Miniprotein binders against q96jn8r1131to1294. Designs and how they scored, part 166

Target 1, 164 residues: q96jn8r1131to1294
Amino acid sequence: TLEFLENHGKNILLSNGNRTATRVASYNQGIVVINQPLVPQLLVQVRIDFLNRQWTSSLVLGVITCAPERLNFPASACALKRAAWLLRGRGVFHNGLKICEKFGPNLDTCPEGTILGLRLDSSGGLHLHVNGVDQGVAVPDVPQPCHALVDLYGQCEQVTIVNP
Key: E = the ipSAE of ESMFold2; O = the ipSAE of OpenDDE; V2 = 0.75 times the mean of E and O plus 0.25 times the DockQ between their complexes.

## First folded at step 13 (miniprotein)

Design q3 (at its last look DockQ between E and O 0.77; V2 from the best seeds 0.00; counts 0 for: pae E 3.4 > 1.5)
Fold by OpenDDE base, look of step 13:
Structure q3 (fold): chain B 164 residues (1-164), chain A 83 residues (1-83)
Amino acid sequence: as target 1 above (164 residues)
Amino acid sequence: SKEEELFKRAEELAKRALKWLEYGDYWRAAYLYLLAAELALEAGNPELAFEYARKAIELAKKSGNPYLLKWAEDYLEKIKEEL
């Protein structure tokens, strides 16, 4: 069963069998990691449940290859400088460096109810899915094992893991 | 050995980069060459790393992606320190 790990950002409260993450304070400290590593043909999806529209930025989605159980999470995923591949806005980031300006849909403007997914293909390429539609290869290659990461940042105050 | 595995993976990434080029996708190809360069360097082959990094720079330019270009150029300079 896919769940968020107990090791998470300080402002996160888990519920619904650890399948729902809620940021209950401020705009940051909201990183969560999904327990099972990504493997080919496994589509991991989260639904944006609630947005606080006073902010301009929203959730960050990506993967990490370090051990998530021992990770000391920074206030924001943007501060991860190693073993991290992140989607923020329309950009793709690797270890804090923007490697692509415009990849796909703007995550900052995804409305409530949007289902965002990550999937590895057979070659190790990381795909972004939006409402079940494959948006293409966000990152051509990521090391395995890797874990899906969600940063409930800015507008995004609640997400839930959903089944494909 | 670990170095041999790194080398093999580097070559695999380079081959995959060529596949992206078949689709005219320069930035993804550049990215893969960058990874190949990193693995080649870790494998103890700075010469090969240099070649891959140069290819990454070339393709990054073609892609018009300044971020990949900067990454590749910065890494090339690091590789030069080990040549």
Scores: ipSAE 0.703, ipTM 0.875, lowest interface PAE 0.7, mean pLDDT 94
Fold by ESMFold2, look of step 13:
Order: sequence, then structure tokens, then C-alpha cells
Structure q3 (fold): chain B 164 residues (1-164), chain A 83 residues (1-83)
Amino acid sequence: as target 1 above (164 residues)
Amino acid sequence: SKEEELFKRAEELAKRALKWLEYGDYWRAAYLYLLAAELALEAGNPELAFEYARKAIELAKKSGNPYLLKWAEDYLEKIKEEL
């Protein structure tokens, strides 16, 4: 069963059998990681439960290839400078560098109830799903094993893992 | 050897870049050539890294992706320092 890993950002409270993550303070320190690495047949989905529109930026979604159980997380996923591929706003980032200006929807404008999914295809392509619709390959050839990550940043105060 | 492993991985990335070209997807192909260039340089083969980076520049231009083009051009200059 998919759960958020107990090692997470310090402003996160896990609940609902570790399937719900809530950022309980500030605007950052909200990184969570799914407890199983991505494999081609695994679709990891989270629903945006609560947003605080006072912030302009929202959640970041992506993967890391470092083992996450004892990783010391930075305040923001965008500070990950190694082994990271991130979707932020409409941009795609690798190790802190923007590599694509526009992919998929703008994450900063996704409403409450949006279901965001990540999966790895058989060639190592990282796919984004939005409300069940495959947006295509965000990043080709991500090494395995890799681990799905959500940063409950800014607007995003709660997400819940949902089944396909 | 470690160098042989890095070289094999670089070749695999270049091969996958060609598959993206079959779809007409220039920016993802350019991205993979840039990764291949980084691996070739790490493997101690700056001439191969130069070849891959030059290909990445060509494809980044075709894609109209200014971020990849900037990265590819900067990396080519870095490789020249190793030649």
C-alpha cells in the first residue's frame, strides 16, 4: 500500500494511515516522499485537498533517485541540486536548472480536488497525469530506482494519496 | 571498468535520443544528448563529449528551447577546456 514516508519536511503532519500530508506551519518545509520507488506499472496519485490562495506559488511534484529514508530534506524541493527532476508551475527542472518552460498545466493554478499522478514508463520516461489524463513524458530516461516526491509549498497545505 | 560503464550508458542515451527524433521531438532528443555528453566527459572522453554536445546544440536550436540551448552552449565551452 502506498503511504508517505515517515522521513519528511519538518512542517508536515501525516495522518489517515500516512496517506494524508498536511503542512501545518509557514510556507515551506513540506517535502513528502512516497514509500515505494516508481516502477513502470505503478501510478502514484495525490489529490490536492486544501489550498491557501494568499501564496502565489503552489506544490512541486517530481522524483529523486537518492534513497529517501534518511535524506536530509532542504526547505524547498527546488534546492535539490542532485538527482532530482521536478515539475514547478509549468516548468520542468533538473538539479535546480530549468530544462523546459512549458509542460502540462500550471501547477500554481490547479484547484482543490485536482488529482496529480506520476508514473514511469518502460523506457524511463516520467509521465504526469492530471485528473486521469496522461499529459505525456515530462522527462525522458529517469534512472531507476526513483522516488515520487511532493513538496507542499506555498498555496498547497494538504494532499492525500488516492487509488487509481 | 567504471569508464566502460559510463561510456555504455552514454551510448544508450544517444540511441534513445534517436528514438525521440523519430517522433520529431527535438528538445527531448537534445536533452538526452546533453546527458550523454556529461557521461562521456566523466568517462574521460572529451572528444566524444564534444560530439554529443554539438549534436545537442543543433537539436536545441531546432526545438526552439532556449534553456537547453543555453545549457548545451555553456557545456560545449566547458568541454573545450578539457580538449
Scores: ipSAE 0.343, ipTM 0.711, lowest interface PAE 3.4, mean pLDDT 90
ESMFold2 (binder alone), look of step 13: mean pLDDT 89; pTM 0.886

Design q4 (at its last look DockQ between E and O 0.90; V2 from the best seeds 0.00; counts 0 for: pae E 2.4 > 1.5)
Fold by OpenDDE base, look of step 13:
Structure q4 (fold): chain B 164 residues (1-164), chain A 83 residues (1-83)
Amino acid sequence: as target 1 above (164 residues)
Amino acid sequence: SKEEELFKRAEELAKRALYLLEKGDYWRAAYLYLLAAELALEAGNPELAFEYARKAIELAKKSGNEFILKWAEDLLEKIKEEL
């Protein structure tokens, strides 16, 4: 069963059998990690449940290869400088460095109800899915094992893990 | 050894980069060569790292990806210090 780990950002409250994450304070410190590592062809999906239009930025989606149980989460995923591959807006980042400016849809403008997915292909390429549609390879190589990460940042105040 | 594993992974990434290049996917190919260069350098093979970094730069330019270009150029300078 896919769940968010108990080790999470300080402003996160887990519910619904740890399948729902809610940021209950401020605009940051909302990182959560999914318990099971990504394996090839496993599609992991989260639904954007609630957006606070007060902010301009939204959730960050990606993967980490460090042990998530022992990770001391920074205030935002953008501060991760090792073992991290992130999608923010339309950008792709590796260890905090941008590697692509324009990839897929803009995560900052995804409305409530949008289902975002991550999947590794057989070559280790990380795919982004939006509402079940494969948007292509965001990162051509991600080491395994890796865990999906969601940063409930800015507008994004609640997400829920959903089955494909 | 660790160096041998790094070297093997670097070669694997370079092979995949070449495959992507053949498909015309320049920025992803550039990225893989960049990673290969970093691994080769860490494996103690600056000569190979140099070759991979040069490929990364070339393909970054072809793709118009300034981010990978900057990264690869910085890495190239670092590699030169090890030659």
Scores: ipSAE 0.797, ipTM 0.907, lowest interface PAE 0.6, mean pLDDT 95
Fold by ESMFold2, look of step 13:
Structure q4 (fold): chain B 164 residues (1-164), chain A 83 residues (1-83)
Amino acid sequence: as target 1 above (164 residues)
Amino acid sequence: SKEEELFKRAEELAKRALYLLEKGDYWRAAYLYLLAAELALEAGNPELAFEYARKAIELAKKSGNEFILKWAEDLLEKIKEEL
């Protein structure tokens, strides 16, 4: 069963059998990681449950290849400078460096109820899904094993893991 | 060895970059060539790294991806220090 890993950002409260993550303070310290690495047949999906629109930026989605169980997470995913591939706004980032300006929807404007998915294809390509629709390859190569990450940043105050 | 593993990985990325190029996906091909260049340099093969970096630059220009182009050009200058 897919759950959020107990090692998470300091402002996160896990609930609903560790399938729901809530950021309970501030605007950051909200990194969560899925407890199983991505494999080609696995689609990891989260639903945006609650947004606070007073903030400008919203959640960050992506993968890391470092073992997540004992990793010291930074305050925000954007500070991950190694072994990280992130989707932020419409941008795609590798170790903090932008590699694509516009991919998929703008995550900063996704409404509550949006279901965002990550899937690794058999060639090592990272796919984004939005409400069940494959947006294509965000990153053409991510080494395995890699781990799905959500940063409940800014607007995003709660997400829940959902089944495909 | 570590160098052999890095070299094999660089070749794998370059093969996949060629596949993407054949599909017309220039910026993703450039990205993979850029990664292959970095690995070849780490493997102690600056001549191969130079080849891959030049391919990445060429394809980044074709795609109009200025972010990858800048990164690849900076890497090429670093590679020249090892030649």
Scores: ipSAE 0.449, ipTM 0.775, lowest interface PAE 2.4, mean pLDDT 92
ESMFold2 (binder alone), look of step 13: mean pLDDT 89; pTM 0.893

Design q5 (at its last look DockQ between E and O 0.22; V2 from the best seeds 0.00; counts 0 for: pae E 8.9 > 1.5, placed apart)
Fold by OpenDDE base, look of step 13:
Structure q5 (fold): chain B 164 residues (1-164), chain A 83 residues (1-83)
Amino acid sequence: as target 1 above (164 residues)
Amino acid sequence: SKEEELFKRAEELAKRALKLLEKGDYWRAAYLYLLAAYLALEAGNPELAFEYARKAIELAKKSGNEFLLEWAELYLEKIKEEL
C-alpha cells in the first residue's frame, strides 16, 4: 500500500493511514516521501486537498534517488542539493539547479482537487500526469530506485495519495 | 572515483543515443545527449558537456520537441559558464 513515510518535514501531520499529509504550521518544512519506490508503468498520484491562497508558490513534486529513511529534510525541497529531480512552478530542477523553464502546467496555479501523478516509462523517463493526462517526459533516464517526493510548500497545505 | 563513474555514465548514454539515432529516434537521442551533457558537467568535464549539449540541441530541433530544446539550451548556457 502506498503511504507517506514517517520520516517527513517537521510541520507535517500524517493521517488517513499515512495517505494524507497536512502541513499544520508555517509555509515550509512540509516534505513527504512515498514509501514504495517508483516502478515502471505504475502511476503514483496525489490530490491537492487544500490550498491557502495567502501564498504565491505551491507544492513541489518530484523524485529522490537516495534512501528516504535516512534523509534529513531541509525546510524546502528546492534546498536539496543531491539526488533530487523536482518540478516547481513550470520548471524542472536537478539538485537545486533549474534545468528547464517551461514544462507542463504551472504547479503554482493548480487548483484544489487537481490530481498530480508520476510515472516511470520503460526507458526510465519520468512522466508527469495531471488529472490522468500524461504531460510528457519531465526527466529522462531517472536513476532507480527512486521515490516520489511531495513538498507541501506555500499554498499547498494538504495532499492525499489517490489510486489511479 | 565519483567523477570517473559520472564520466563513464555520460559516455554510455552518448553511445545509446547514437543507436537511437540510427533508428531515427531524434527525440530519445536528444534526451540521452542532454543527460550525458549534465553528467559530463558534474564529472568536471565542461568541454565534453558542451559537445553533448550541442548535439542535444541539434537533435531536439529535428525532433520538434520544444521542451527538450529549451532544456538543452539552458544547459548549454550553464556549461559555458564553466568553460
Scores: ipSAE 0.018, ipTM 0.331, lowest interface PAE 6.4, mean pLDDT 90
Fold by ESMFold2, look of step 13:
Structure q5 (fold): chain B 164 residues (1-164), chain A 83 residues (1-83)
Amino acid sequence: as target 1 above (164 residues)
Amino acid sequence: SKEEELFKRAEELAKRALKLLEKGDYWRAAYLYLLAAYLALEAGNPELAFEYARKAIELAKKSGNEFLLEWAELYLEKIKEEL
């Protein structure tokens, strides 16, 4: 039911019924967005399938509140300066500004097989899950509707949407 | 009106921030007060935005979140331009 939108970064190839995204060139232009907005209390998960360890940075995970079907994505999610809440490395970012230095694990060190999840609670808090374990509220109030976003950046070359 | 909706949203965020503060969650309370300041300024109420931003600065200091403090201080200067 969940799949990546056809509107995605230029270096992305969708496969597996649009549930798998592969970055097929370079280190960027790998933004993908899940086609349905987050539904409160429902977990959306992706698995890290392939990493290229010659890069030092890895994927970015987060949400956007702009309607993603016709949005022009930048080369990297960090350039999203509006309507974006992102988890990168150890930090939490709102519209490009770091608002929390350390939350959850360092995404740059997550190995292949890691399952990362986003869940919107009833108060609008955005939760990160790692391998099924709730890491707590990363951002306390995210406007709805919002869509889950993954930027297959650097090390991260493939992710797949998985059922919770 | 759009301004009325923004103002009501700012008040809701400030209310939520107060609840977080009551529980000692300083950085998230500061974050919500800063968002409330943004909405108050967009609603055409720079005086209220200033008050929310000052609260955000106070709470960011208590939380030890240096990035949030810097953000709140920079935004306070932006609000002053519209006072």
Scores: ipSAE 0.007, ipTM 0.369, lowest interface PAE 8.9, mean pLDDT 87
ESMFold2 (binder alone), look of step 13: mean pLDDT 89; pTM 0.889

Design q6 (at its last look DockQ between E and O 0.21; V2 from the best seeds 0.00; counts 0 for: pae E 6.8 > 1.5, placed apart)
Fold by ESMFold2, look of step 13:
Structure q6 (fold): chain B 164 residues (1-164), chain A 83 residues (1-83)
Amino acid sequence: as target 1 above (164 residues)
Amino acid sequence: SKEEELFKRAELLAKRALKLLEKGDYWRAAYLYLLAALLALEAGNPELAFEYARKAIELAKKSGNEMLLKWAEDYLEKIKEEL
């Protein structure tokens, strides 16, 4: 069973058997990580439950290859400068470097109820799914093991892990 | 050895980059060539790293991905220090 790790951003409250993460203060300190690494058969999906439109940016989605259980998370995922591949807005980032301007939908405009998924393909390509629809390879050849990460940033105040 | 493993991984990435290039996926091919260059340099083969980085620059230009082009150009300068 997929759950969020107990090691998370300072402003996160876990609930619903650690399957729901809520950012309960400010606009940042909202990083959560899924409790098991991605493998090709595993689709990790989260639903956007609540948004606060007073902010302009929204959640960040991606993977890290550092062991997450004792990692000291930064205030925002965009500060991850090693071992990180991130999707923000329409941009794709590797270790803080934007490597693609336009991939998939704009995460900053996804409404409540959107289901966002991450999986690896057999070649190590990281795929984004949106409401069950594969958006293709965001990043090729991500090393294993890697761990799915969500940053409940800005607009995004709550997400819940959902089964495929 | 670690160097042998890094070298084999660099060659694997270069082969995968070529497959992407055959499909016309220039920026992802450039990205994989740049990763191959990083591994080749770490493996102690700066000549191979230079070849991979030059290829990454070429393909990044074709793709119009200026962010990747900047990264590849900066890394090529780093590789030159080891030639």
Scores: ipSAE 0.067, ipTM 0.560, lowest interface PAE 6.8, mean pLDDT 89
Fold by OpenDDE base, look of step 13:
Structure q6 (fold): chain B 164 residues (1-164), chain A 83 residues (1-83)
Amino acid sequence: as target 1 above (164 residues)
Amino acid sequence: SKEEELFKRAELLAKRALKLLEKGDYWRAAYLYLLAALLALEAGNPELAFEYARKAIELAKKSGNEMLLKWAEDYLEKIKEEL
């Protein structure tokens, strides 16, 4: 069963069998990691449940290649300087550095109800899915094992893991 | 140090790129070289970044991926500013 790990950002409250994450304070400290590592052809999806429009940015989605149980989470995923591949806005980031300006849909403008997914292909390519549609390969060769990471940042105050 | 770590990561990516190149995967190889260039620049080694970026451009052309080519070319220009 896919769940968020108990090791999470300080402002996160888990519920619904650890399948729902809610950021209950401020705009940051909202990183969560999914318990099972990504394996080829496994589609992991989260739904944006609630957006607070007083902020400008929104959630960050990606993967980490370090042990999530031992990770000391910074205030935001963008502050991760190692073992991190992240999607923010339309960009792709590796260890805090932008490597692609325009990859796919703008995550900052995804409305409530949007379902975002991550999937590894057989070649280690990381695919982004939006509402079930494969948007293509964001990262061509991701080290394994890796775990899906969601940063409930800015507008994004609640997400839920959903089945494909 | 931070710079040393970034440098090592850049080299690792370049090494992985070579392996992908051996398999004929120009797209992924180019992508990793571009990333290696990025890390090398951040590590304070614009010369190495330049070399990696040039490789990325070369392989991007071979891959036929226009977007990746654009990214690599744009980044090469950025690197030149720091040489």
Scores: ipSAE 0.103, ipTM 0.536, lowest interface PAE 3.3, mean pLDDT 91
ESMFold2 (binder alone), look of step 13: mean pLDDT 89; pTM 0.888

Design q7 (at its last look DockQ between E and O 0.56; V2 from the best seeds 0.00; counts 0 for: pae E 10.5 > 1.5)
Fold by ESMFold2, look of step 13:
Structure q7 (fold): chain B 164 residues (1-164), chain A 83 residues (1-83)
Amino acid sequence: as target 1 above (164 residues)
Amino acid sequence: SKEEELFKRAEELAKRALKLLEKGDYWRAAYLYLLAAELALEAGNPELAFEYARKAIELAKKSGNPLILKMAEDLLEKIKEEL
């Protein structure tokens, strides 16, 4: 069963068998990581459960290639400068550098109930899914092993892992 | 063998890069050529690695992606040492 890893951001409370993550304070320190590495045919999906519209930006979604059990997470995913590929707003970032200006929907405007998914294709490309619809290849080749990461940033206060 | 597997993977990446190029996706094509060049070099084929790295530089310039361009230029310099 997919679960959020016990090593997570300081403001996160895990519940629902570690399948639900809630940010219970502030706007940051909300990084969570999925407990299994991505492999071909594994679709990791989370549903946006609660948003607080007083913030401008929302969740960040992506992958890291470092072993997540020992990482000291920064306050926000945008501070990850090594071994990270992130989707933020409409941008794709590698180690803090924007490598694509516009990919997929704007994550800052996704409403509650949106289901966001990540998977690797057979060639190692990282795909984003939105409500079951493949948005294409965000990153053409990601080293394996890698783990899916969600940063419950700004607007995003709760997400739940859901089955495909 | 390890070298044959690396060569086959490099060729696969280069083929995918061509398909992306046909769609005008310059930075992703450059990214795949960069990876193909690294694999070809590891496979002991610096001449093929040089060709792929030159292609990556060309496409990175067209895309305006400074990260990919710098990586490709640094790799090309490394490959020249092994030609």
Scores: ipSAE 0.000, ipTM 0.361, lowest interface PAE 10.5, mean pLDDT 88
Fold by OpenDDE base, look of step 13:
Structure q7 (fold): chain B 164 residues (1-164), chain A 83 residues (1-83)
Amino acid sequence: as target 1 above (164 residues)
Amino acid sequence: SKEEELFKRAEELAKRALKLLEKGDYWRAAYLYLLAAELALEAGNPELAFEYARKAIELAKKSGNPLILKMAEDLLEKIKEEL
């Protein structure tokens, strides 16, 4: 089953069989990684459970290709400088560098209840899904194996892994 | 061999880039050509890397993607050192 790894950001509390992640302090230190690597056609989804409108930014979603069990998590996903492909706001980032200015919906404005998904296609392209709708290829090529990553940042205080 | 595998992957990425280009998807095509250039260089084929890097630069400009442009230009300079 899909679960968040025990190796996570310092402000994260896991519950519900490690399928729910809650950031219990501050606005950062909220990175979590899903245990099973992405394989072609596997759709991994998380639901935004709670937002705190005190902040302006929200969750970051993406993948990493380094070993997640040994990763020393920085305070935010934006500080990952290797083996990372991230979606923040409307931007697509590789190792902290913005490779696309505008892609898909703005993650900073997704309301509670939004279900966000990641899926690799047969060519290694990374797709973003929003409420079950394929938004297209965010990253045209991602090395495998890779793991889905969620940064509970800013507004986003809780997410839960949900089945497709 | 390692180099042969890198070379094959580079060609595959370039092929995919071309398909994206045919659809008018410039920034994704640029990105794939950039990756192809990096792999070709690592595979010991600076001439091919040079071609891919130039394509990446061209398409980065068309897509208005300054970062991919910068990355491709930096890579091009590195490639020139090995030609």
Scores: ipSAE 0.534, ipTM 0.813, lowest interface PAE 0.9, mean pLDDT 94
ESMFold2 (binder alone), look of step 13: mean pLDDT 89; pTM 0.893

Design q8 (at its last look DockQ between E and O 0.28; V2 from the best seeds 0.00; counts 0 for: pae O 4.7 > 1.5)
Fold by OpenDDE base, look of step 13:
Structure q8 (fold): chain B 164 residues (1-164), chain A 83 residues (1-83)
Amino acid sequence: as target 1 above (164 residues)
Amino acid sequence: SKEEELFKRAEELAKRALKYLEKGDYWRAAYLYLLAAWLALEAGNPELAFEYARKAIELAKKSGNEYLLKWAEDYLEKIKEEL
């Protein structure tokens, strides 16, 4: 089953069989990683459960290609400088640098209840799904193995892994 | 510098695009060129960005992907403003 790893950001509390992550303090230190690596055609999805609208930014979604169990998480995913492909706002970031602007929907404005998904295609392309709809390839050839990462940042205070 | 890193990454993406092109994967090649164009522009090289974007448009057309084509065309117009 898909779960969040016990190695997570300092402000995260896991519940619901480690399928729900809640950031219980501040606006950062909220990185979580899903236990199973992405495999082709597997759709991994999280639902935005709760937003604190006092902030302007929201969750970051992406993948890492390093061993998640050994990762010393920074305060935010944006501080990851290696082995990271991230979606923030409308942009795509690689190792902390923006590599694409206006890729897809603005993650900063996704409302509660939005289901965000990541899926690798047969060629290693990383697809973003929003409420079940494929938004296209965010990264065309992600190295494998890789793990889905969620940074409960800013507004986003709770997410839950959901089945497709 | 940041600009140097962006430029380097743009070139890397372009090289990767060529690999996909060799395989006949026009879609991924076009996509990578488009990303390369973006990085090149951020690196302060609108001329290079323009070249990459043009390649992206060409390959997007060959791929038949209208979404990617539109994206590339829109970005080309943005790049032109920086020339």
Scores: ipSAE 0.025, ipTM 0.410, lowest interface PAE 4.7, mean pLDDT 90
Fold by ESMFold2, look of step 13:
Structure q8 (fold): chain B 164 residues (1-164), chain A 83 residues (1-83)
Amino acid sequence: as target 1 above (164 residues)
Amino acid sequence: SKEEELFKRAEELAKRALKYLEKGDYWRAAYLYLLAAWLALEAGNPELAFEYARKAIELAKKSGNEYLLKWAEDYLEKIKEEL
């Protein structure tokens, strides 16, 4: 079953059989990783459970392409300078640098209840899903194996893994 | 052989890059050409790697993505060491 990995950001509390992640302090130190690599046709989905709009930025979603079990996570996903493809706001970032300004919806404006999904296509393309709707190819070829990552940054205080 | 497999994969990436180029998606096309260049060099074909890297540079310029352009230019210099 899909769970958040026990190696996570310092401000995360895992619950609900490690399927729910809550950021319990501050605005950062909220990186979580799914315990299984992405494979073609596997859709990994999380629901945004709680937002605190006092912060200006919200969650970051993406993948890491190195083994996550003993990785030392930085305070925020945007500080990952290797092996990382991230979706933040409307941007696509590679190893901390913006490579695309506009892809999919603005993640900073997704309300509570939004279900965000990641999957690989048969060519290694990373797809974003929003409320079940495929947004297309964010990154056309991602090295494998890779793991889905969520950074409960700023506004985002809780997410839960869902598989409808 | 492993080299032939790497070469075939480089060609497939270049074909996929053309699909993005036809849509006007310059940064994704440039990124795929840069990956193709890397695979061609690993396959022991620095001449093909050079061709793909030059294409990546051209498309990165069209995309306006300075990070990708710098990356592709740096990689072209690396490929020149193997010519």
Scores: ipSAE 0.270, ipTM 0.707, lowest interface PAE 4.0, mean pLDDT 90
ESMFold2 (binder alone), look of step 13: mean pLDDT 90; pTM 0.904

Design q9 (at its last look DockQ between E and O 0.43; V2 from the best seeds 0.00; counts 0 for: pae E 12.2 > 1.5)
Fold by ESMFold2, look of step 13:
Structure q9 (fold): chain B 164 residues (1-164), chain A 83 residues (1-83)
Amino acid sequence: as target 1 above (164 residues)
Amino acid sequence: SKEEELFKLAERLAKRALKLLEKGDYWRAAYLYLLAAELALEAGNPELAFEYARKAIELAKKSGNEFLLKWAEDYLEKIKEEL
């Protein structure tokens, strides 16, 4: 079963059999990682449970190719300068560099209840799903194995892993 | 060998970049060519890496993606050190 790893951001509390992550302080230190690498047939989905709209930015989604069990996470995912591909706002980032201005919806405006999914296609392309709808390839040819990551940043205070 | 595996992967990425070009997807094609350049350089083929990086620059310009363009240009300069 999919769970969040016990190795996570400092401000995260895991609950619900490690399927729910809550940021319990501040606006950052909220990185969580799914306990299994992505493979082409696996769709990892999280539901946005709780938002605080008084922040401007919201959650970040993406993948890392480093083994996550003993990784020292930075305060925010955008500080990952190697082995990371991230979706933030409407942009796509690789190792801190924006490589696409506009892909899919603006994550900073997704409401509570939105279900966001990540999967690899057979060619190694990283797909974003929004409420069950494939948004296409955000990042072509992500190296495998890679690990799905959520940063409960700013507005986003709680997410839960949900089954497809 | 490691070099042979890297070279084969670089060629696969370049082939897929061509398929994306046929669909007019310039930024993803440019990104794949840049990955192919990185693999070709690691495979010990800096001339092929240079060719792929130059293609990535061309396509990044067509896409209007300034971040990819800067990345590809910087990588081309890195490749020149191996020529």
Scores: ipSAE 0.006, ipTM 0.259, lowest interface PAE 12.2, mean pLDDT 86
Fold by OpenDDE base, look of step 13:
Structure q9 (fold): chain B 164 residues (1-164), chain A 83 residues (1-83)
Amino acid sequence: as target 1 above (164 residues)
Amino acid sequence: SKEEELFKLAERLAKRALKLLEKGDYWRAAYLYLLAAELALEAGNPELAFEYARKAIELAKKSGNEFLLKWAEDYLEKIKEEL
């Protein structure tokens, strides 16, 4: 069963069998990691449940290749300086550095109800899915094992893991 | 050790980069070389990191990806500080 790990950002409250993450304070410290590592052809999806329009930025989505249970989470995923591949806005970032300016849809403008997915292909390419539609390879040949990471940042105050 | 594992992973990525290069995929090859450079540096091998980063720069130029190029060039400068 896919769940968020108990090791999470300080402002996160888990519920619904650890399938729902809610940021209950401020705009940051909302990182969560999914328990099972990504394997080829497994589609892992989260739904944006609630957006707080007070902020401009929104959730960050990506993967980490370090042990998530031992990770000391920074206030935001953007502060991760190793083993991190992140999607923010339309950009792709590695260890805090932008490697692609315009990859896919703008995550900062995805409305409530949007379902975002991550999937590894057979060659290790990391695909982004939006509402079930494959947007293409965001990161080529990601080292494995890796875990899906969601940063409930800015507007994004709640997400839920959903089945495909 | 951790360093040994990082080194092995760096070599693996470089090997995979070569395969991509054979297919003419400069973007992904450059990207993997840059990742290999980072891992090599973390593994305590700045010399190897330097070589990987240099290759990443070369291939990034061929790919036309300016962000990747800048990233690789900036990282090369960081590596030089460790030499």
Scores: ipSAE 0.016, ipTM 0.295, lowest interface PAE 6.5, mean pLDDT 90
ESMFold2 (binder alone), look of step 13: mean pLDDT 89; pTM 0.883

